# Ledger of designs, part 43: VH-VL binders against o27280

Target 1, 266 residues: o27280
Amino acid sequence: MDSMNVPEVLEIKRIVEESESVKTFIFSWDFRREVRPGQFVMVWDFRDEKPMSVSLIDPVRSEIGISIRRVGEFTDRVHGLSEGDLLGIRGPYGRGFELMGRDILLVGGGIGMAPLAALADEATARGMRVDALVAARTADELLFLDRLEAAGVNISTCTDDGSCGFKGFAHERLLTLEENHDMAAVCGPEPMMFQVMRILDERDVPAQLSLERYMKCAVGICGQCCLDDTGFRVCAEGPVFWSQELSRVREFGRYRRDPAGRRVPW

## First folded at step 1 (VH-VL)

Design mB14 (framework fv_marstacimab)
Fold by ESMFold2-Fast, scan of step 1:
Structure mB14 (fold): chain C 266 residues (1-266), chain A 118 residues (1-118), chain B 112 residues (1-112)
Amino acid sequence: as target 1 above (266 residues)
Amino acid sequence: EVQLLESGGGLVQPGGSLRLSCAASGFTFSDYAMSWVRQAPGKGLEWVSAISGSGYSTYYADSVKGRFTISRDNSKNTLYLQMNSLRAEDTAVYYCARGSEWYTFDYWGQGTMVTVSS
Amino acid sequence: QSVLTQPPSVSGAPGQRVTISCTGSSSNIGAGYDVHWYQQLPGTAPKLLIYGNSNRPSGVPDRFSGSKSGTSASLAITGLQAEDEADYYCQSYDSSLSGSYVFGGGTKLTVL
């Protein structure tokens, strides 16, 4: 659609404080423009434009939500906004998650729980059983626990410092969880996703992973967003990839690209 | 030019605490994972802890889990290591290193000496 | 216990070839994780010498090369020079339950 390529100026209807560093910005949305969990939008503050995953999809209220972590100049400016202020939204873009089977495991790290929270809503609405492993550095950085509980999700938590749930890393906690799922969806830091993918492959659980490192492209025809060895373009062919697709990518969990497309260490 | 400068080392008694800092310059600090790597006198390199560029993910060697805490302040381009319940075997030069959480340390600081002794 | 095994020392004469081995297991090098090499000159911080199994950073001469096969990696130094006398460390990542960066025990190279 033409409207996908032109930013629409929308009023911030509501802001939810998810943590000290994360806010969800909620906008009225016309659902004639379809949005699926795993897709992203370009958020424009009238100076810069950045890709953000959609974290809430609510056709009943005619709302979408976009969860943003404060990590730099752009996100600091956006965090300074109030209800009633305006942002430009363009999209949605990218391949969303695909649901199959009767039960799904969600593994989310930090802000990676944002697209998974939207997926949890859809999975539960379809009658799937949803298990979520929510991982963070500390208890106060665990995201969406109340929302997941309200959706009927079976929640396990994991913190590096042991302040909530299992003490340790997401992949260490995963090894202590039930092995039987029809599919999994994973989103978080690449090193976490790589470890989780290996365990799920061992268990023969098909997994979809949301990879955001090259989502700087604004349109799906951009050849600059690519993965090593496979030539995948994240904005055109991602951000969601099946684990078999990522198993061939030497860079996954190891290297990233700079703005010029050069391979650099994480 | 990438520069990493450690500080905060010194002599401390067993059971004591010490906080190390690493001042980074010459690159966009928040884009890079950071690590602490130590080397006991006359011994080899031992990875201690790593933190992702955003600060969300932290990783620890089994020998320091529960005693050391890695953190960063991206607004100040500074990496920290809070060391609690120090033991004689923690005596080492502590290096600040830039790289991926997984794979490589492409730049290293000069190191700061931590001596745990009564 | 070092997770990656290196010989504690190697020696060679100027102009000769020296090879330093790094032996891992199925949870690290054998799992497909890259091997990196560091040179530590006496009294200095380590310096990245080889990354991603076989790549050289800018300023590292062609005399240094890396390779990887199965659960092991090696660093080769050809045309050995006196200034190559240093400690050499291999490094990878281990995917076992603890999940961590792992270093070899180090190899002292003596140029005779």
Scores: ipSAE 0.000, ipTM 0.390, lowest interface PAE 17.4, mean pLDDT 81
Fold by OpenDDE, second read of step 2:
Structure mB14 (fold): chain C 266 residues (1-266), chain A 118 residues (1-118), chain B 112 residues (1-112)
Amino acid sequence: as target 1 above (266 residues)
Amino acid sequence: EVQLLESGGGLVQPGGSLRLSCAASGFTFSDYAMSWVRQAPGKGLEWVSAISGSGYSTYYADSVKGRFTISRDNSKNTLYLQMNSLRAEDTAVYYCARGSEWYTFDYWGQGTMVTVSS
Amino acid sequence: QSVLTQPPSVSGAPGQRVTISCTGSSSNIGAGYDVHWYQQLPGTAPKLLIYGNSNRPSGVPDRFSGSKSGTSASLAITGLQAEDEADYYCQSYDSSLSGSYVFGGGTKLTVL
């Protein structure tokens, strides 16, 4: 048995309320176990288990953070927890982001900003210039703004209702930005990511995108997170993919599989 | 009102060590990157080191890399600069500066003088 | 030697217009990084004068203006006043130096 596949029971050290619906849970972490931005962990509340992106990687404090949006029964339970309570964590799993170049663009929507926040920390630590386009439906759903600003990230905001920043969608805001970057990292709703990817490809900007699928085993065995045609497993070959890889994935931005394996629209 | 107050400067021999502090007030300290910028007597400004709001990211000029360490205590609203293996060329007024958008220093302290001499 | 190049000194009479140049390279100003300007009065700490190439912080008179083009930037002072006598520094970011903040060598402005 690989110790990596056994949940480790960890105490919640701190909880950060990011928004009304998003909390970041911080844990002590042994960094002998490497973790990269874009990777995910399986969170076990001793009843159910769900994949969650790592949103904070702090080798100095020996901590990691997991940002969780309240969207269902599992997350409702987790959001009810307090500092000092326990959760099971196994991982990390999946392929994380790769940094290259001097200037990086981050495009995130909603909770998709979670892995990008971690990536921003690493990028800035490496001396990269980081521009972040942070999108949400409304101003109160914009995540990690203070954190990103404190890290020296140049932030542009976008909201569907115009309550903060550009009124419109992320890809629309991106079209108004003329500056090119050496690479881009994208995470959010797939319809958003699809449009953003198209624009970035037209601009010849290499892009990595993080996908979300129903994941059960996290180790590439069960096949629940397989992408049509390619056979890519989001938990093993992803969740971070290059745009060239996703161009081969017909379902990208169009539909996904539910737990029963049925095709459901985004 | 934003205020930055440096302390810890003084006379030190070559090879010695010194620790500078900068007390910040008037703003949410943890929301801003902070930097040290120095100015040798009669010379121009030289960036020395920077640290992100969270403290996770640190940056150093090549001239001080390996010798200086920047840190911060957000609970005390204080920025630090540990200077080891000091050299004569490190003699300068050291300013604490608040980082802002687009790598700008929007507020500066009055500085503290560091003299490295035998 | 400073990464950004400024003239060591400039002078002008009261009421005149003076300009201070700041010349960089493809790895800093030419790379798209913003240029900022600082004013340092004699015996005082630097003060932010212009940020983001052409923006004035609150309290800075509109007779101060900044511009950027290519690998260079410029600070213009119109209606020169005696109180403008100071050292002026341009500042940017350089990606070739492992991500370093960079200053110009400074320009001493004398009001005649």
Scores: ipSAE 0.000, ipTM 0.484, lowest interface PAE 13.9, mean pLDDT 92

Design mB2 (framework fv_marstacimab)
Fold by OpenDDE, second read of step 2:
Structure mB2 (fold): chain C 266 residues (1-266), chain A 118 residues (1-118), chain B 112 residues (1-112)
Amino acid sequence: as target 1 above (266 residues)
Amino acid sequence: EVQLLESGGGLVQPGGSLRLSCAASGFTFSDYAMSWVRQAPGKGLEWVSAISGSGYSTYYADSVKGRFTISRDNSKNTLYLQMNSLRAEDTAVYYCARDWSGYLFDYWGQGTMVTVSS
Amino acid sequence: QSVLTQPPSVSGAPGQRVTISCTGSSSNIGAGYDVHWYQQLPGTAPKLLIYGNSNRPSGVPDRFSGSKSGTSASLAITGLQAEDEADYYCQSYDSSLSGSYVFGGGTKLTVL
């Protein structure tokens, strides 16, 4: 069980502009506090707090990175920050990705590539072969391509408008790829993940998927991120789930709950 | 200190079943994938099966697929191998091994002997 | 038959240099997968000797070294000692076997 921690006030060491809408904020990190790809931290800008995935884990430089997409008031404020400014960070929380096998497939959509980029770094460092299917609406929204390439990842891209790589959705591109992998890690829009999971299941490829839900406490006590029927808490039992677990979650790929707890379709 | 201790080996008739156990200590058991590797008398090493840290992902050699089931209980720090429909060629010392994400086996138990004979 | 091929036996006198070859194919060593080596003393369990082609775990003497080239790998032992008498196995991964860990057939090293 994760404990609720007081946010540590950290200085933004470096900012990397990943795209027009995505920035990676880098912090010094004491790795006595272990962090795994797929885990998240709560980012506090002294007004509001939001969960964000860890996208960079560098024990050599003693740094972590958090990639944030500009999508609302909170992220607008954060994107206005500069190097040297302060943020509150607490965590990490949740279950991260497991690595197993020799050949792994990463399937990411948009900002969903953030935790997968961290996973790619670890996998390649362990000598694993990593294929990554990177999806986005347009070419300018594809994330971490240079970083992945530098790590030795074999990249395949797809875009909704065909501006880069395969024209279509991630699951459509996946259908054209016949190579089998020992496991897959998936993160992105839930409808995408749902389709990808189905294909991987048919191919008997073990898959882990990272879910996104409204999270408040991050320690499994408030219940706002609870999944229907199973009682899974995304912040505690997730956000990374095995496909076998998600097969039991009726709402997966179908609907989610809004901040008021109402069911809303994807 | 990392320790792996196998048990459950013995004599069984062809077509019979046997369940092996491996007790692990000295490390966070759930953080590591585990494997079974066997060695027939006077022969070489053969990978049998692997399981992820959480237990949700399993892998099998073709020679045992459909007959063997690997599992684990992380609350008990124990790895299992359920062997069904045993054959003479399954006769071997079975080693429990900690694997590094399917990369290598960095720690081995002392093994438990399984003999399949009529 | 093992996917990786090793000589059944090698021998050497104390102080000599011996090498054990491990020959694979384009689907394992030749595909870029790392090779690991294990030492198995008589009547004991295997022990990790070399990992990642040429890395030594703590406690392994520097007289043990590993290398990889093309579809083959090699274990070299310099300054051969009596206690080195053992079976040695190479191990890698093969993508053509539905993703399987593969071992060599093993090499018995005799110190004369």
Scores: ipSAE 0.038, ipTM 0.631, lowest interface PAE 4.2, mean pLDDT 92
Fold by ESMFold2-Fast, scan of step 1:
Structure mB2 (fold): chain C 266 residues (1-266), chain A 118 residues (1-118), chain B 112 residues (1-112)
Amino acid sequence: as target 1 above (266 residues)
Amino acid sequence: EVQLLESGGGLVQPGGSLRLSCAASGFTFSDYAMSWVRQAPGKGLEWVSAISGSGYSTYYADSVKGRFTISRDNSKNTLYLQMNSLRAEDTAVYYCARDWSGYLFDYWGQGTMVTVSS
Amino acid sequence: QSVLTQPPSVSGAPGQRVTISCTGSSSNIGAGYDVHWYQQLPGTAPKLLIYGNSNRPSGVPDRFSGSKSGTSASLAITGLQAEDEADYYCQSYDSSLSGSYVFGGGTKLTVL
């Protein structure tokens, strides 16, 4: 009980439908077990468990939120649940984002906005100025815009199809944004993060990137939690990495590992 | 066995248009980004355009941006390059290449020749 | 010119060692992007020879090796054979404003 290595069975208090494919599941949480933006939990449906980023951290209401995109059998089952149903939660795991400076940039793609929404809440609560570039394939896939606006975040959007904001990709939109920031936090598809990271490196903006990789375990004790040439374990040493660390990783932006540990393209 | 087969090359006058196709087989097409890479006669390799596995993200070299459009039909395992406002400098063999999401090209087609001349 | 610089030609006798350089800048190789090498036999499409600075695809003999340091990379061919006569291209990625794949100008290897 209350150990990060033992699942706590929690009742789904509220479900927020963020889009056709994304829901946020909200639970009461005992904050004696601290959780930070950028950390993840293992969500257990009593058959399988999967890592999910924490998207809401609210100590005042004693709540956490976990945003889940429907992508396969596990997530389909979880999406079929209702308020009052139970899920097992183990964690939190991984290192979270580190906030530095006064002005920060968040760059999120699709479900990658989930951990960044939690970070935006913490940064604004600390009195930081937050600019967010929210990117998605279509307007319907832009996530957390209302939450970011309520938190006082300065929002820029882009969609691949031009249905909301700038027509183009996150890296193309970023090139039209000329404000200097003390740091950036980036989360989204790895090809997007790779291009964004390189632009930020050119601008001398230190960046932290969160990897939403496939993982088999939450404690870093298996090879599926590792990156290939450095031995970094995503669940133990990530999921948040500085851009300097990722420049050494052969896998970053190129391919991921499947359940068997084989290299597969994004 | 991975195979990429280009078609649609030919002779076009300056200012004309041409559409290239690349038929893919031997792998799950939608799992891979795809690129077009060209080579002018007797010259080196030049990347032209890339498209993500889903087809939603596209990328272009500055020399072709606004004139060329890359697209794909995952139901047909086919990659396309629509080339408009062609210039003499676009004369090249155009290769279809399987793209590891901005990293490298592991398989290449045999190429199709595009000649822009009067 | 090409964004990555290679010598236009290199030559060697059978059994000898040759090295082909690939020189970039702070926006590509110097930014930490990996270097890959392609072999193009006369009249054929390029074939992946080395990836991720020093790795060989299945079927590529160990006499081919790659390395990277700072803003430069090298392809080394030991025990040179007649069938190695080809054009060799390095490739990386450039973080400059447009963001793109970049190739070296190519090196023609002649086996004497």
Scores: ipSAE 0.000, ipTM 0.401, lowest interface PAE 17.1, mean pLDDT 82

Design mB3 (framework fv_marstacimab)
Fold by ESMFold2-Fast, scan of step 1:
Structure mB3 (fold): chain C 266 residues (1-266), chain A 118 residues (1-118), chain B 112 residues (1-112)
Amino acid sequence: as target 1 above (266 residues)
Amino acid sequence: EVQLLESGGGLVQPGGSLRLSCAASGFTFSDYAMSWVRQAPGKGLEWVSAISGSGYSTYYADSVKGRFTISRDNSKNTLYLQMNSLRAEDTAVYYCAKESFYDAFDIWGQGTMVTVSS
Amino acid sequence: QSVLTQPPSVSGAPGQRVTISCTGSSSNIGAGYDVHWYQQLPGTAPKLLIYGNSNRPSGVPDRFSGSKSGTSASLAITGLQAEDEADYYCQSYDSSLSGSYVFGGGTKLTVL
């Protein structure tokens, strides 16, 4: 029997408050069960289970971290927990990021920086040059800047209100960055990722994009995580996809699906 | 049990073509980049080609660029190497190898011999 | 010819320590890329021995160790045993060669 499909009840070792709305929950982890950047776990509060990207992978301390933004009733309950409280963790699941070449561009929006922070640690450990474009609505919502600096990452920021770095959106900032990269990794709101993908495609930079669309289970049972046109199940074939794969998906960046499966505009 | 099994090698004349296959089992094939590495008789290891887990990105050694094509079929857990315009210097055992996230080759097949000679 | 330089041979008696060097350049090891080591027993496929400069895969004894400094890396084998007789290869990545993986020329270890 595959022990990865059974939730393991883990004690919250530490909680890091990343912002008003984001916390990172840190757990001791047995790295005989391998975890890669871009993979996710199912977090169970003994009532509901939701997929969350792994944001910290630290085999030296034997710890993983899971960063959670407060956006609904499940995340509100989890945010109410304290160090010493218990959560169920199942996984890891999904396709992680692949690293190729000597330099990488990371483009993260909001909580999308969570899986990219773990990727930055791996890329720097490999000796890659890492440039990160960190985007948010305001300076207070920029995430993981201290971790990225500690890892030796070259950081550019942009905020919608201009409170830190470039005033504008991630794709507008990217247009002012005229650097060549061997690859890119992108995670954030789908409209942002779509615009960034288009620019990277024009620059002939292969990109991996992490999609955390509707997901009801970690093992690909549900149809709600399917992408239009291709039939990809995000929780089974993703959440990480190459830009060439996503360029064929009419729904990506233009439409989303509600809980009934109907297409609605962004 | 995790394994890679190569096939398709054999004797071919100069200028000919061969297609190598590598059947993967025991791991999630599509999650990992794959490479072909060759070894000429009595010589060292030489990296030939690599392909990303999705198949989107491919890389080639200068010695085979334009002549060899790497591809994969993730639905069949199979890696391929199409070898065209073969030369005597391409004579080698060809290994299929799985890449880890440190760019190491953590799992190797047993190899298949390609001999280019009349 | 190889892009990473290894001695062609090394020898030792059972119980002794041997080291195998791997010398690169500014475009590979010197650029910060990791070094991996492989053991190839006669007539067999290579086996991963050390990855990421100094990490051992499950099942590799701790008498095998790796290190990296500047443009060079080393594999150390302590408590040498007869079954260690094999060819050893270092491997890295080279930014100057269209993003290619590169191997050392190999070192034959003879156990006396």
Scores: ipSAE 0.000, ipTM 0.402, lowest interface PAE 17.2, mean pLDDT 82
Fold by OpenDDE, second read of step 2:
Structure mB3 (fold): chain C 266 residues (1-266), chain A 118 residues (1-118), chain B 112 residues (1-112)
Amino acid sequence: as target 1 above (266 residues)
Amino acid sequence: EVQLLESGGGLVQPGGSLRLSCAASGFTFSDYAMSWVRQAPGKGLEWVSAISGSGYSTYYADSVKGRFTISRDNSKNTLYLQMNSLRAEDTAVYYCAKESFYDAFDIWGQGTMVTVSS
Amino acid sequence: QSVLTQPPSVSGAPGQRVTISCTGSSSNIGAGYDVHWYQQLPGTAPKLLIYGNSNRPSGVPDRFSGSKSGTSASLAITGLQAEDEADYYCQSYDSSLSGSYVFGGGTKLTVL
């Protein structure tokens, strides 16, 4: 493996508590290594390794951020870390988002807002008008609202329980928004993304969607993140895909694979 | 109004076959995975089978694998469960359940009773 | 017996607080899969009560709450009312059982 595939041991520079279950870990970054919104890194806690999206790209401070949701043993360990502690980081990997047009729509669900937050920063820096639909189950699970507002993003929120914003799912809220955009970027649960993609296609809005799959090598070798029928490798050809590409992926929004590789329904 | 209505239950002998149906209304049927969940008399809930929104992917509990077949007709908004080689232990109320985006069953039918007895 | 373990029964007087536990393992709750709760009134189909560990669907009173920690989950009912008498089931996913949804054994709640 080349130097890009070797984990670098980095010190956690800062930790931001985004919510009860999500923390952003910030690291010093050498921007000679380019990183794009939508790309991911492999995070190694010296016991296990997991793919995580980059949620912050700050070339001024020479920092990147990785937002991690507490969902299992690995993330439990990581959430127990403090500033000054060490993590292994290798990457970035995968295809990131492309920006086009003047008006962009971001649709994010839960931790899916992580890569979109980074994209929002870039888009606003380019002078684009950014609308963001931020979805979560409850108000306390909505992520990056203050950050997005500070960046000048026009935010619409929706929650399943109505504790904040529109009561309902992201696709339902989207249906109530009549304005079209030049491009959309979507990230969140696949059932959400599937519904959102359908609406955007009907509106002829070009859309990019970020998929999550079980990844092991992150370099397109092991095949664990291959999408059925197409053979797309999420780590190599993705994780960001155009809606036209995903239209060829039968499993998209239909089922997922557990850590053992078994199919499970959405 | 979102609604699921099961039908096809009844009395059948061991080794026999039965086909259950579930008529869905009030939501875009093809967008959601559907499941069958059963409950033996006086017992708890047991997941039986699931099918993806498109119908492309099917899933089964070990207890029914090889004997039951789940299918759907999205043009008719109907879910099916073909039950073959029925056993006494398959006796239960069979519920049709809509899967949510979060791996929960947010809508249930009223169930249809299947009795396997000699 | 059941993949998820619940107490067979719990009881409380009106106005009291009761809790129902749901104990799983590293292959289900401990693996990070969400826990959902269902209420089944006598002679009726189950109804979704809590989803995603702690979220209430529309129409569910805020006196119902859910939590998850480690390999276990809990349903709490405050201000117990007579109409709360029902069976309650927790549900999750288990990756070790052929990718199956799994239910607890159920808890019968009696309002004294």
Scores: ipSAE 0.006, ipTM 0.484, lowest interface PAE 10.6, mean pLDDT 92

